# Miniprotein binders against Glycerol-3-phosphate dehydrogenase [NAD(P)+] (gpsA), part 3

Target 1, 321 residues: Glycerol-3-phosphate dehydrogenase [NAD(P)+] (gpsA), of Methanothermobacter thermautotrophicus (o26468)
Amino acid sequence: MMVTVIGAGSFGTAIAQVLSWNAEMVRLMARRSEVVENINRTRENSAYHPGVKLRDNIEATLMDGSVLEESEYVFMAVPSGNLRSIVRSMNSSLEDKKIVSCIKGIEHPGLKTMSSVIREETGSRTVFSISGPNFADELIRGMTSGITVGASTRYAREIAGLLKSPRIILDHSENVEGVEFCGILKNVYAVAMGILDGQITGENHRHSLLTLCFREMNLILNEMGYGELHDRFCGFGDFLLTSTTDKSRNRTLGLMLGKKMRLSEDSTITIESLRSIRAIRELTEGLELPVLEMVYQTMQEPENVNLYIREFQERISRPEF

## First folded at step 25 (miniprotein)

Design L8
Fold by ESMFold2, look of step 25:
Structure L8 (fold): chain B 321 residues (1-321), chain A 106 residues (1-106)
Amino acid sequence: as target 1 above (321 residues)
Amino acid sequence: SEKEKIVEEFQKRMEEARKLLEEAAETGDREQAEELIEEAWEIAREARDYAKELGDPKLEQRAWWMEEEIAYTHFEIAQEFGDKRQSRKSWRIFYRAWRQIRKLES
């Protein structure tokens, strides 16, 4: 079958490569003509994956809804802030498509998941999600990756078929929005682990803090009705990857904050983190979340990070029994 | 009455700013995007003035959210065009608005 991936960034290109092993053709939509020409002429997306040869059955195009007519599945991999406008511009072409969101973000000000935005704009009932510990550079190179498929059982098998590979491990949940929300939550807690890194005195300490972060993440998941996702690839797996790996930009942001470095004023990861943290705080107002509060206070007044870490340590030292 | 008229002016400005912001995000033309952003800024500040006249913290918070979103959109545009100076400026405006919303929550 023919599959379209909308968004030719790092992850969009990686997922297109994965899909290319099972689809007859993959159309990869990019915003810039330079990317389209790079892919079609040289089989590379050098801006995002230098030196990686893309399979011959990937065809890049510009953003154009008319190209979707022959595709049954559409994977969305655009930045979260652009999703609504892109879907709106293609609405009539998307109404009868099976749409899989790969996006880890929330739309402001409505605090909507990406699948919710797609459903709202298109009216479609066949909107799904995927998430997991999936660094794009490993995924595109065929390294083993776990992916959670968020879909009703009717569609989970077909999506699994599109992703099928000896290198892809799949699990499944019918909670489409829950799978997406896991991806948002783990980024905030990766920042938290980064902030706290300077206070880690040993591996017992580090893993105790990881446990507290994961417990708080699960408290939020339970409050939202997504508690069954905690041990899925999109939950525990992605949390561990993002909270413990140097490649994690969110953990790196936390490290800089914990060292009392000024917030980088041109950093996309910083501005996205500010948006995500506020959104989660608003969604969880009724919960006691010491880790989240410490992160929020630090982002508000980074010069006072040592105070907020001390207040956090005081709170977690109190017996809960 | 008079209060209801001020609320209506606030809502009108918020809707106008939102429409301009959407147009700025959708255009591929840098100069048109900058013009739309500048107009959206002015209208959003007018909305905030109405919110302050009403003395309503929730309306003032909504006005700061609009200014935050305009700054975010400008930041994305600046990043797309590789304009580091405008990226830093937009980022600082975003962060200032983000912090103002926090102050109103207190």
Scores: ipSAE 0.501, ipTM 0.794, lowest interface PAE 2.0, mean pLDDT 87
Fold by OpenDDE base, fold request of step 26:
Structure L8 (fold): chain B 321 residues (1-321), chain A 106 residues (1-106)
Amino acid sequence: as target 1 above (321 residues)
Amino acid sequence: SEKEKIVEEFQKRMEEARKLLEEAAETGDREQAEELIEEAWEIAREARDYAKELGDPKLEQRAWWMEEEIAYTHFEIAQEFGDKRQSRKSWRIFYRAWRQIRKLES
């Protein structure tokens, strides 16, 4: 089977490498000719994964719908902000494709998941998702990783076949949109744990706060109809990874906010976090979500972070019964 | 009504700005993208002026959302081309817009 990955970023390259073990050929599409040429010549995507050799059956190509003809499956791994335009430019070529969104993002202002955007632009009825606790650098190096496949049972089996490896552990949900939503939602709590880090008195305290975050996350998932995903890789797995590891850019953002450090003005993650947090807040209007509110307030007025932390602490000190 | 006309002009400009941003995001040419973004900014400012004239906080929020999206698009383009100066500028504009949207909700 021929498979295409659209987007030669960090994750797109990583997933292409994973797919290359099972696909006959993987086409990795990039927007820039320089990237294509570099990948094909050096067999590395050095901008994202220096020193990692790509398998021989990965071919980089320019982003063009005309080359999709031979691919049954298309994995989307472009920046969320560019998804609609990219998909629109290739819509006629994507209409009959099985499309798997790998993107953790939400479109503004409509607050649509990436799978929804793909469906709207292509008219495809076979749009799926994958998500999980997956740092691209670990994934591409063959470190064991859990991935949730968001698809019907039929197509999940096919996707599982493409992802099959002793180093890939799969779980499954038929809730495509929910799988994507988990990837966005978890960022709120990663930031929260970063903000609260300076207040943590010990590991008991840390894990108590993690529990509160996870509980709130589950409340939101339940409200959205995605409650079944709480124990999936895309849910708890990705939540835990991003909330506890130093590699988490979202947690790092929170750490900076909690310490009243100046936000990096050159950070994509900051913008993505701001967008995600706003989106989740809008989607959960009317719910009592102390963690989300603390994060949101802090991001608006970082100078008052201590006030918002105190307010949060006062709120959680009250028993739920 | 005069109000309806203003709303119509607002919507027209918002749609125009959106199209320009889409085009800017699609172009692989930096100079062309920057020109399109500049045009989008001008149109978005006009839209914001119409929203202010109406005194409708919801329209004003939408206008700020457009500024946020323009700044975001420009940031992404700047990142793609390695323009750190523009990236920082766009980030600041984005964050300003992001904060203003919330102020209008309160």
Scores: ipSAE 0.621, ipTM 0.843, lowest interface PAE 0.8, mean pLDDT 91
Fold by OpenDDE base, look of step 25:
Structure L8 (fold): chain B 321 residues (1-321), chain A 106 residues (1-106)
Amino acid sequence: as target 1 above (321 residues)
Amino acid sequence: SEKEKIVEEFQKRMEEARKLLEEAAETGDREQAEELIEEAWEIAREARDYAKELGDPKLEQRAWWMEEEIAYTHFEIAQEFGDKRQSRKSWRIFYRAWRQIRKLES
């Protein structure tokens, strides 16, 4: 089977490498000819994964719908803001494809998941997702990783077959959108844990706060109808990874905010985080979410972070009943 | 009603701006993308004016969302072409819009 990965970024390249173990050929699509040429010539995507050799059955190509004919499965790994335009440009070629979203993002202002955007633009009825605690740098190097497959049982097996490796642990949900949503939602709490880091007095405190974050995350998941995902790789797994490791850009952002540092004007992660936090807040209007509120306030007025932390602490100290 | 008419005009402009942003993201040409973004800004400002005229905080909020999207798109384009100056400018515009949205929620 030939498989296409659209988007030659960090994760797209990593997932292409994973898929290359099971696919006959993997086409890795990039927008820039320079990237395509570099990948094909050097067998590396040096911009994202310097020193990592890509398997021989990975071929880089320009983004072109005409080359999708031979691929049954298409993995989408482009930036969330570019998804609609990219999919639209290839919609006729994607209509009959089994499409797997790998994107952890939401479209603004409509607050649509990536799978929904793909469905709208392509008309495909076979749009799925994958998510989990998956840093691309570890994934591409073959470090053991858990991945949640969001698909119907039938197609989940096929996707699992494409991803299978002794170093890939899979779980499954039929809730495609939920799997994607977890990937967005977890970032809020990564930022939160970063913000709160300076207040943490010990490991008991850290893990108590993690519990509160996870509880709030689960409240939101339940409200959205995605409650079953709380213990999946896309849920708890990705939450935990992102909230506890320094490799998390979102947590790092939170750390900076907690120290009253100004947000970086050149940081893509800052913008993505702001967008995600706003999106989640909008989607959860009417819910009492102290952690989310603390994060939301802090990001608007980092100079007042101590006030917002105090307000949060006061709120969580109140009896639940 | 006059209100309905204003909302309709608002929605029309929002959709127009969205289309321009999509085109800007697709063109791959920096000059063309910049032109499309400028046009999107003009349309988004008109949309905001309609929202202000109506005095509806929710519509104003949506108008600011569009400004965020324009700024974000411009940021991405600037990043792609290595224009750090524009990236920083777009970020500031984005963040301004982000803060305004919250003010309208209170």
Scores: ipSAE 0.481, ipTM 0.776, lowest interface PAE 1.4, mean pLDDT 90
Fold by OpenDDE base, fold request of step 26:
Structure L8 (fold): chain B 321 residues (1-321), chain A 106 residues (1-106)
Amino acid sequence: as target 1 above (321 residues)
Amino acid sequence: SEKEKIVEEFQKRMEEARKLLEEAAETGDREQAEELIEEAWEIAREARDYAKELGDPKLEQRAWWMEEEIAYTHFEIAQEFGDKRQSRKSWRIFYRAWRQIRKLES
């Protein structure tokens, strides 16, 4: 089977490497000709993964729908903001394809998941997702990684067959959108952990706060009908990774907010986070979510972060028994 | 064919609704934005009716996606102007559309 990965960024290149173990050939599509030439000539994507040799059955190509004809599966790994335009440009070629979104993000302003954007533009009924605690640099080097496959059982088996490796641990859900939603939701609590970082007195405290965050995440997942995902790689796994590592942009955002730093209104990550938080807050009206409320208030008025942290601490000091 | 004509009308309405939403998001004027949103809703409803007439669940799903976009745009506008009532209403509409989309995926 020939497989195409659209997007030769960090994750796109990494997933192409994973797929190359099971696919006959992997086409890695890039927008820029210089990237295509570099990958094909040097067998490395040095801009993202310097020193990592790509397997011989990975071929870089220009981003063009005409070259998709031979591929049964297409993995989407482009920036969330560019997904609609890219998919639109090749919609006729993607209509009958089995498409797997690898993108963690949401389209703004409509709060559409990446799979929904793909379905809207292509009309395809075979749009799926993968997610998990997956740093691209570890994934491409063959470090053991957990991946949740979001697809019906029938197609999940096929996708699993493409991803299978002794270094890939797989779990599954039929809830495609839920798998994507976990990727968005976990970022909120990464921001929370960043905001609270200056208040953390020790590891006992850190892991107590992580527990409170995870509990709220589960309440939200349950409210959305995604409760089964709490213990999947896309849920707990990705939450834990994002909330405890310095590599997380969302945790870094929280750290900045906790220090009363004014975020640029033009920051895409800030805008995306704020929109996501507003949406989640409205969806969960009536639920007691003190962490979410603290994050929401802090993002609106970072100058008052200490007040919101105190209010949060007062709320959690009252045991729910 | 009559079917092709209906599909064309559907597509025209979807494109028109999208343009109105983009304009609504950019106006900065609440009254003008609300008018554009109302017009977008009317057009999106017409598109959904065409999709239902065709009996095409894919087109119906796309029509519900447009309703989600309209609802969310209205939510954002309401948030910008501090209208909590409209924000909640718009979000409920969004969630309704979301549920319909999910039903059509199954």
Scores: ipSAE 0.007, ipTM 0.215, lowest interface PAE 10.5, mean pLDDT 86

Design L8
Fold by ESMFold2, fold request of step 26:
Structure L8 (fold): chain B 321 residues (1-321), chain A 106 residues (1-106)
Amino acid sequence: as target 1 above (321 residues)
Amino acid sequence: SEKEKIVEEFQKRMEEARKLLEEAAETGDREQAEELIEEAWEIAREARDYAKELGDPKLEQRAWWMEEEIAYTHFEIAQEFGDKRQSRKSWRIFYRAWRQIRKLES
């Protein structure tokens, strides 16, 4: 069948390559004609994945709703801030499609998941999600990746068929929004691990802090009704990847905060992190969340980071039993 | 009452600012988006003044959230067009608003 991927950035191109092994044709929508030409003429998206050859059954196009008429499944891989406007511009072309969000973001101020935004704009009841420990550069190169499919069982099997390969490990949940929320929530804890990095005395200490972060993440997941997701790829897997690797932009932001480095005043990752931490704090009102509190205080007054680290360390030194 | 009238004026300004911001995000024309954003700023500041007159921390928080969203939208437009000067300006305004919300929560 024909599958469309909207968004030809890093992840969108990677997921298009994965889908190309099972779909008859993959249409990849990009905003810039340079990207379209690069893909169609040279089988590369050099701006995002230099040196990676894309399969011949991937066809790039500009953003055009008329292209969607032939597709049954549409994968959304645009930046979270652009999602609503893109869906509005294509509304009538999307209303009868099965839509899979690949986006790890939340819309402000309403604090809506990406699948909720899509449902609201299209009225569709067939809106799903995927998430997991999936750095796009590894995924597109055929390195093994785990993916959680957020969909009802029937559609989860169809989506699994589209993603099937020897290098893709799948699990699933019927909680579409829970799968998305895992991807949002783990970023706060990646920032936390970055803030604390300079105070880590050894690997025992690092892994103790990772445990505390994951416990707090699970407390939030349980409160939201998403507790089943803690041991899925979108839960533990993505948390661990994002909190332990140097490739994580949120962990890097945390490292800068912990070292009292000046925040870059034109950084997209910084402004997105500020939006996300406030959103999560609002959604978790009433919970005792010392890691979240330390991150929020630090982002509020970065000059006082050492005080907030000390307060956190004193807090966790008290036995809970 | 007098308070009820001020709350009504606050709500009207918040709704108008929200509509202007949505239009700015949808237009695709940078000059038009800039004009809509500037208008939204004027209205948002009026709403904050009403909230301060009432002395209601919850309304002040909502006004700062609106200013935060206006700054974020302007930041995204500046990033899209590669305008580093405006990106930094919008980022600073966003961060100031973001910090004011924390102050009101304490």
Scores: ipSAE 0.564, ipTM 0.804, lowest interface PAE 1.3, mean pLDDT 88
Fold by ESMFold2, fold request of step 26:
Structure L8 (fold): chain B 321 residues (1-321), chain A 106 residues (1-106)
Amino acid sequence: as target 1 above (321 residues)
Amino acid sequence: SEKEKIVEEFQKRMEEARKLLEEAAETGDREQAEELIEEAWEIAREARDYAKELGDPKLEQRAWWMEEEIAYTHFEIAQEFGDKRQSRKSWRIFYRAWRQIRKLES
């Protein structure tokens, strides 16, 4: 079958390569003509994956709803802030498509998941999600990756067929929005692990902190009705990847905060983190969440980070049993 | 009642500002986007004034969220056009608005 990926950034290109092993053709929509030319002429997306050769059945095009006519499945891999406008520009072409969001973000204001935004603009009921511990550079190079498919069972099997390979491990949940929300939540906890990094005395300590973060993440998931997702790739797997690796931008932001480094005043990752923390705090207003509170306080008053770390440590040192 | 009229004016401004931001994000024309952003700012400040008149912290919080979103939209537009000066300005405005919401929560 024919599959389209909208968004030729790092992850969009990676998922297009994965899909290319099972689809007859993959159309990869890019915003910039230079990216389209580079892919079609040289079989590379040099801006995002220099030196990686893309399969011949991937064809890049500009953003144009008319090319969706042949595709049954459409994967969305655009920045979360751009999603609504892109879907709106193509809305009639998307109404009869099965749409899979690959986006780990929430829309402001309104605090809507990406699948919710797509449903609102198109009216479609065939909107799904994927998420997991999938750094794009590993995924595109064929390194083994786990992916959670958020879809009703029938459609999850179809999506699994599109992603199938010896290097892809799949699990499943019917909770489309829950899969997406896991991807949003884990970033806060990656920042928290970064803030706390300078206080880690050893691996026992690190893994105790990871446990506390994951417990708090699970409290939030349970409160929102997403509790079943904790043991999926999109839950524990993605949390662990993002909270423990140097490639994690959110963990790096936390490291800078913990060291009292000046925030870059043009940083996209910093703004995205601030927006996510706001959203999560509103959605969890009635919960006592010490880790989230420490992150929020630190971002409000970074000069006081050592005070907030100390208050957090005092809070968790008191047994509640 | 008088309070109901003020709430209606607040909601009207919030909806109008939201639509202006959507148009600003959709246009490919930098000058038009800047005009829409400026109009959205004016309307958002009016909404905040109505929220303050009501003395309702929740409505004032919503008004600050709108101003935060206007700054974010402007930041993204500045990034798209490579305008580093505007990017930093929008980032600072975003951060100030973001911090204001904490004050209202206390």
Scores: ipSAE 0.568, ipTM 0.805, lowest interface PAE 1.4, mean pLDDT 88

